# Miniprotein binders against Biotin--protein ligase 1, chloroplastic (HCS1): the designs that were tried, part 1

No score or structure here was measured in a lab: all are predicted.

Target 1, 330 residues: Biotin--protein ligase 1, chloroplastic (HCS1), of Arabidopsis thaliana (Mouse-ear cress) (q9sl92)
Amino acid sequence: AMESDASCSLVLCGKSSVETEVAKGLKNKNSLKLPDNTKVSLILESEAKNLVKDDDNSFNLSLFMNSIITHRFGRFLIWSPRLSSTHDVVSHNFSELPVGSVCVTDIQFKGRGRTKNVWESPKGCLMYSFTLEMEDGRVVPLIQYVVSLAVTEAVKDVCDKKGLPYIDVKIKWPNDLYVNGLKVGGILCTSTYRSKKFNVSVGVGLNVDNGQPTTCLNAVLKGMAPESNLLKREEILGAFFHKFEKFFDLFMDQGFKSLEELYYRTWLHSEQRVIVEDKVEDQVVQNVVTIQGLTSSGYLLAVGDDNQMYELHPDGNSFDFFKGLVRRKI
Positions, changes and structure headers below are counted from each chain's first letter, unless a header gives other numbers.
ipSAE, averaged over its two directions, is called F for ESMFold2-Fast, E for ESMFold2 and O for OpenDDE. V2 adds 0.75 times the mean of E and O to 0.25 times the DockQ between the complexes of E and O.
Where letters were taken out, [cut] stands.
Atom coordinates printed by the task and the answers are left out, and those that the model quotes come from them; centres of patches stay.

## First folded at step 2 (miniprotein)

Design Ga1 (from Ga with S11A N12M G13K L14M T15E)
Fold by OpenDDE base, look of step 3:
Structure Ga1 (fold): chain B 330 residues (1-330), chain A 86 residues (1-86)
Amino acid sequence: as target 1 above (330 residues)
Amino acid sequence: MTIKITFKIEAMKMEIEVEVTVSDPEEAAEVFRWLLELAEKFGVEKVEIEVRVEENGKTYKFTVKAETPEEALRILEEIIKRVKEL
């Protein structure tokens, strides 16, 4: 069977004339590439009106673009009805795209996860990746916490604006999102240092309207308010960029300390007891520590029963991130 | 001479790749020191660095795998010495 070289269609959308001229330039040069050499077809939003059938389940470009009032983030959009990875689009084309460009797809079939995990998203999942630049390498890993917080606050903002009941999206450190003890989202960050800057690619997956594999925001919402208007992916993504731009500015100006209180109110780990493994004289000793917060580097800060403070480091070997923690004295 | 340095670290589930291209071994030494300081700030003990040198139409590849920053520094100093002899 000829594996039909499944041509990937990318629809390019600009918020203003500046981003629209970038879209035209990219199309004319055919400059966007995928890592797997998949044939890419670039289409401008103005040309796509005949291609986007009114499938109520497709990402509404106009709804999203009309909501965007940000200065730096989400002003250049790449949409595809089906894509291997939004993260691969933005990371592989980082130099060709405006900083803050976002790629969104309705269906992701080879989405990047951590440690070679593939994140497959069914229809109704919000899958997107966007770009940013940072200069201070020491705080680059903290960006995933800012992103996680912006997602949780975006969901609240949409619920509030729509008069919906509160959906308590919580953060599982370092990069997962939970509702009622079930995983509903995750963040993937990668960075490449080039030209004296950290080029950060941020991938987000959020279960908005997909009932599998766990739950989604709309399923939780229906359980609380059966007759309520459902959350739209476009609304959440728009609210995300508004929250993220604000939090990014606070983070860059004042550091993560400005967000720390809100982060601790949103995460799952306040006073959590965890088991850490120490190697003492070739014996593995299990110790219990209590999570107190984050260190300045973004590791878990914990206190032992000895009242000593510890920074918790991943061992790199455990699939369960909380089972593979090693304590270091501070 | 073209020296390409690639450094990979993982910090709190974030992959960070540093790519630097320099023209001389002294600039490479400065980059190595900076990379090690960055690794230390992230509490990264395990360091993997690739050094690619292009000189006189030949390509030389060095891979540093170290379990400590001090071991990494020692190996990098030896690489710099060898690069100066090219």
Scores: ipSAE 0.554, ipTM 0.811, lowest interface PAE 0.7, mean pLDDT 87
Fold by ESMFold2, look of step 3:
Structure Ga1 (fold): chain B 330 residues (1-330), chain A 86 residues (1-86)
Amino acid sequence: as target 1 above (330 residues)
Amino acid sequence: MTIKITFKIEAMKMEIEVEVTVSDPEEAAEVFRWLLELAEKFGVEKVEIEVRVEENGKTYKFTVKAETPEEALRILEEIIKRVKEL
């Protein structure tokens, strides 16, 4: 929290005595590391209260922890005012941290890996990463959809509880969040399988209160209700873990089908017609198909003019999936 | 005998890395079948699997780079035959 130059300070906060004892153990051993060889200093939340100024719109640790009602996720928090990557903190220290631990930063900046899998954020952006475990690799990538749904439902719930207007956050498959045609968030997942389990790290960025470079939730809210209370990052994150833990339990017990109906009401792609590339005699031709949903693998399910069902995949060349879709007959 | 298998794929922008250590060639064959099923599930065209075998203080390294699942299966079967001869 205190320094950004050459070293990194990580503030550790636990919901209960169980997590607090883990934090003490980690600090005493100085167990956490970063991949860029940045020097890491661990600070207990109890030690940091005399050193943190909450008047700078810094992430409020107490407000967040008071909101936590989960049994697994969000109960152990790591915070820093500045980080190169919240994702690196949880992914590279997966075995040292309780599963479900979350890392939050006020400002994330590009460092190592900035050509891929990095998210730069200004202050006001809700930038966090957390961990989970899964055993079935066939459904691991579907976790991205569970996370995106939990984010949209969390925003809805916070607005409802505060008597605020509804903000229509939509899902752009596979991992983007949109409001009024502008991107307001994104999801990054990575996984390593070891010792018969998938160690999954989930990163989320959500533009809650940042003025640039795009829009944010509070800007949209002010456009609808200028005198309204504003959304706080801590409230959204607490609501996120409440929704995510419930959805994750449903997902693990019943599969993604248990969430599909809500997911399709929230995404942008209902009845969407897209241009896909087909191979005919070793030539690439373009055809139009209509999106119907998701396949069991988690790719797009579409129907062609021939009434056949297709799975839609990216061509590997375009960053935008919808500019280079290739259909594969099911 | 120690056989370490490393496999990396990307599905729907999610990076998945698999690292499995087994003690004999039959276990390795089961892991290969499982990895190819994952690749097929996600429509992964390029398969890259690294196999490290440690036996009698010697290390053998095999790299599977295949453009199709059929090619990958053929190479993996050959690797298993060679590992059984160690």
Scores: ipSAE 0.600, ipTM 0.834, lowest interface PAE 1.3, mean pLDDT 84

Design TGa2 (from TGa with S11A N12M G13K L14M)
Fold by ESMFold2, look of step 12:
Structure TGa2 (fold): chain B 330 residues (1-330), chain A 94 residues (1-94)
Amino acid sequence: as target 1 above (330 residues)
Amino acid sequence: MTIKITFKIEAMKMTIEVEVTVSDPEEAAEVFRWLLELAEKFGVEKLTLRVKVDDPEAAKEIAEELLKLLEEAGIKDVKVEIKDGEVTVRAELK
């Protein structure tokens, strides 16, 4: 039995004539691919009126592109109403796309075929992936913290510009975003080293206007200011790239230390006391330590009851990085 | 001689993959050292290293050199497969 190939449509949109010519070249050669042999149809934004409709809650390409003030990031956009993975689009086509290209979808799904097992993300979630390059692999994992800051600062900036109350989006180390004790977003990074550069693909999911599975920013906002204007995915994404481009330049020039004070103000872990399990022979000994910040490698810095400083690592076998933490002498 | 090295680690939910092609075992050893330095810097628990050699007779010798380097780095829980000039090494870093 031959299983039929899946198909998807990708709408290409450029900020300027340079990106528009790239889009035309990609379409004319149909040169983008996906890892599962999915057939890909490339459509220019100017040709996409059948896929982009007013007032159907689709991602508004013009609203986003008009908001872009960056010089590198977010200037080439790929959109589809429904994708299996925005991350696969940018990572598997890294060399074909301008660095800083972004892929956005309204709905991300898992599972294919004719069974009942197809899962879809709720509509209203901001789902995107974008690309960057780095040369020093030793600091590549720290990019997750820069992205996290850019997301939280983007939300603050949009709220401020719209006269809305502050939504206290917090960072749960290393890559989760929380509001009022509930997860509202997450970050996923992958990197491939080619030609003396690390090609980094960054995926972000942020619950802006989706009703479930946990909470979303607009639900929190309605609880605080019921008559206010609501947040739009396009506004947050535009603000994200503005903040990220600035923070990325600071990070590349001065390292993560330039961003540390803002990061510690935003994360959940300042002065957090945690139980660390140390093993002596076959016995588990529990100790209490207090989180002070991050080490230069990006792990947790803590102080024990002995007033010594330690680096905290997960045991490597749990989804929750705070379970089974072990101390390492610095 | 063509030696293709693929190295993969995960640190704090970020996956880092390296692919390098070199032409002799001395260059390959230098690549191994810097990859292990990278893994040590980020305190990862598991790594996967794949080495493809276009000369199948050389694959065993390269695997032995890689194992010596891993032992020098204190890595002892290592699983090795050799098939058609490809060496796959999976190791747990403690």
Scores: ipSAE 0.373, ipTM 0.713, lowest interface PAE 3.2, mean pLDDT 82
Fold by OpenDDE base, look of step 3:
Structure TGa2 (fold): chain B 330 residues (1-330), chain A 94 residues (1-94)
Amino acid sequence: as target 1 above (330 residues)
Amino acid sequence: MTIKITFKIEAMKMTIEVEVTVSDPEEAAEVFRWLLELAEKFGVEKLTLRVKVDDPEAAKEIAEELLKLLEEAGIKDVKVEIKDGEVTVRAELK
């Protein structure tokens, strides 16, 4: 049965009077739309008291909003108990929302994966998307690395503040998050160029308290410390925006170079040997290269056994990103 | 005159959709140069550019100017299609 007709409720939350007036304006105009023409109901946080059942499984708006001390990011929140895509909300309404607005959902049923696969997020997953603006198109692809790094550092910051064991969230390039060799998260970035700016929509999925399909942070935490307090989605999201704002400012001022050392300590690919395919005179030649880092464009930098440096490009055909790499001499 | 330029870049599994609206062919040429530079910087192998022009006569002129710019950039495998005031350019950049 196509449950297409369920009205989508969007709860609008503002950190300050400025964002609260934006929320009132959006509600009064009924300006927020979904790309599938799903009927949207806009509700202010002050009116949502009857919709937010004290169900321990709903995103706690007050807990998150009270944690936010950022200047630009996460100050305007859209929450829904069930949503097709957080990414569709922020990207389709980019011009109506304050820059840095975030959309969060408890259940995402049409999540845009990179593949045409509809990813339904289970309950306990942290699914959010937020907006940012960039002027230099050359570094726009690097924003996904800044986001990945901010997620990993946010998890550390929450663990540290709560006196929890360290959960080593690692980056699998270009945009996956791993713990103990299992995927626990992923990042999706899209951008539109309008009015001389790159309007970037960033989607993040992180397995916090969902046991399927792989593992989650709280399952790893319970394995290390059975009596420990669990991580909350709200705490991680709050810590994320604090780390992200800091890293974004460093990135805009000094470039990605200011974050490279921390990125390379956090990723899985230091000195990794990978096979790349070259086409030489209609023959496929396999070469082995060693990953050294990232290029200035954000591709994998690798060295050949010839001591030549190469930029590694995806062939676009492989499901496994590391199996479909082509080297280009730099 | 309204010239709407649409271009998609895929870089490191990020999709960038560029949409620019300009008023004259000269501004369009500047946007095209900038898009080519952006495409090169992202290591784009295949380019698809769509230009919608409200004036059908201007669509031919824009297509010719685009071809010239692509040739000047050393891009050899270029296909241009004009239909209903929409110019579609497909090029291999590498």
Scores: ipSAE 0.485, ipTM 0.780, lowest interface PAE 0.8, mean pLDDT 86

## First folded at step 5 (miniprotein; from A17 with A28L V64I)

Design B2
Fold by OpenDDE base, look of step 8:
Structure B2 (fold): chain B 330 residues (1-330), chain A 86 residues (1-86)
Amino acid sequence: as target 1 above (330 residues)
Amino acid sequence: MTIKITFKIEAMKMEIEIEITVSDPEELAEIFRWLLELAEKFGADEVEIEVRVEENGKTYKFTIKVSDPEEALRILEEIIKLIKEL
């Protein structure tokens, strides 16, 4: 029964002198906190060399930091070998961290799922959360789609650079990632509005190297190319921030329309027939609609067999997301 | 007077929390309209609003959880009236 009150170690890494001075400042002030009052130990990357045993399964800080060429995202890294939630680290400390800071862990044991489902992430999963700011609240939910797209394109980019067959990671709307009909990842976003800005915390889980509970990217890769070099979490995360920064800039400048074509090529829902339940006068009426795309607000756009357009909303009570869609007439 | 509003919505399974602090109750009506417009645009089925007022060393807390925007607005107008009477 050694659920030891294990002090959480957070290793702080900076890409440049600017982020390194932030890391020193945070350590000196001991300013980073967790919401559960877990004792936090702050360690600089320069000091961590003695703590990181060369466990081949640990996130390679140097490999990731050397891959970062972005201007705003992923330049300040918090790594922990074991953490309750990467999302709690970045969201609870949003004001203390540079915008675009990322928290990564090897093992997440109280990961926030949308439902009270504790995402236990075993070794081999890429679990990270990062911060961004948005001003227009009306498009804040669309950031989930930009993130999903950046993950799928990051996996392709790593495969391409390594001369590997492409792993076709697909998007299940609104926030799940699938390969060959199996869930391999998911995205969780939360936002807090403060000081006239939406402070967005983005959590991503991607199963890279753990075959459980469904499949992982490396299992799919081994099935296509048994002798291939496996994907590394550090490579995917580096490629993610490169894709994400580019897509975020396009999104902020031109809106989601600039990414919409690529999103529809990447999602699972092109011309998908879906049963939607309407409650009319205490009767449940089932209607079949065909998914056409997204609305400007980011809901599913669908057409009925009557040629009427509908916006499909997720019913918060349905675990089977597609069975719990509510239609609204546009 | 210090008035803290906490507004919680879920939009496409994204949790959005809005915190606003004001000193003048006259600002509340505009803030509430803006919050409800955001909730409608996000297609939120439910909105949770907490209003905390600190005045003369006392704390008053109003919490509403509503699905109808019109009902929400009526309740919020009553809250504004109560705050102005403090």
Scores: ipSAE 0.550, ipTM 0.829, lowest interface PAE 0.6, mean pLDDT 87
Fold by ESMFold2, look of step 8:
Structure B2 (fold): chain B 330 residues (1-330), chain A 86 residues (1-86)
Amino acid sequence: as target 1 above (330 residues)
Amino acid sequence: MTIKITFKIEAMKMEIEIEITVSDPEELAEIFRWLLELAEKFGADEVEIEVRVEENGKTYKFTIKVSDPEEALRILEEIIKLIKEL
């Protein structure tokens, strides 16, 4: 009803003439849709530059595109100042967009009729979603680990390049990002299987310069060096695609083993002792186990005090996952 | 008769969704076998299937959410029998 009357403007930006011709084709056909039947207006970057003055805090499309050195990912950009979901844009239009397209918004809000799984974000948050394809279903869930590693390495590289203090972004398995014990980001992956391929959509939220809901990278940076320069969302996103394309190539060629050493140096769980619960005959049994790494399927590998190996699976509550984890012996 | 199948599987908080539309209930057994084989290859913790049938201006909806593929098979076989009797 009222959401069917809402409208949304999407600005299309290509790295080269090939992507620019795709953008023109999409605009001429008006071929992009949102799941709530929101009216969509497609605008080429050239048209947006002529109509809108840069307000100093909007996502800088030119700065991002000039930073792109990738051959596949991040070469087609969709931007809107305000969206209900960057993930919906790329996932519902997967077949219409070049694979590797990215949607970015300045503000993401929860739309009417939506359930959980919408990352609401104020301005300053780097909120984006992009697409990829995979063929081997057994390794598809491991893409989350590749993405999280690319985010952490991108932040490290931007800080190093700018001569800033090192911000130690850590991975909390399976899809959260932490600094100093506080959540600063998360990854959401969904997929549709079609024509013997997994069409994967990846959503990322990273608190770069927002004051809410927890902390952000620039707040951490100011605490370490109060007079330091600030991180920009465009720089991090450009570095992300550079790292991700390299890691994705390694992952597809050599498997996750090629990234495993770097991943274990970056995650929070090396030698971590945790309590796992089982329910036996309506009694809660607690066991202490030590995390050793990942199984080949991508779940947690742990060793109990009995020196037995266990595979730990999350329950339905990701934030309580160390209590109430389901275990099975290997 | 219009039969819409929405198949969702989940592993490590990643979800895969598949949507299939058919008009002939005789196709369902092969489709469900293929979907459950895919769930095994994905390493799924849980399978959610919604089957929506439109016949004679009426809509019927069957939903299952299970962690055991053998139990999923038993339930899906019963759903096929129910759809054929519509």
Scores: ipSAE 0.436, ipTM 0.732, lowest interface PAE 2.4, mean pLDDT 82

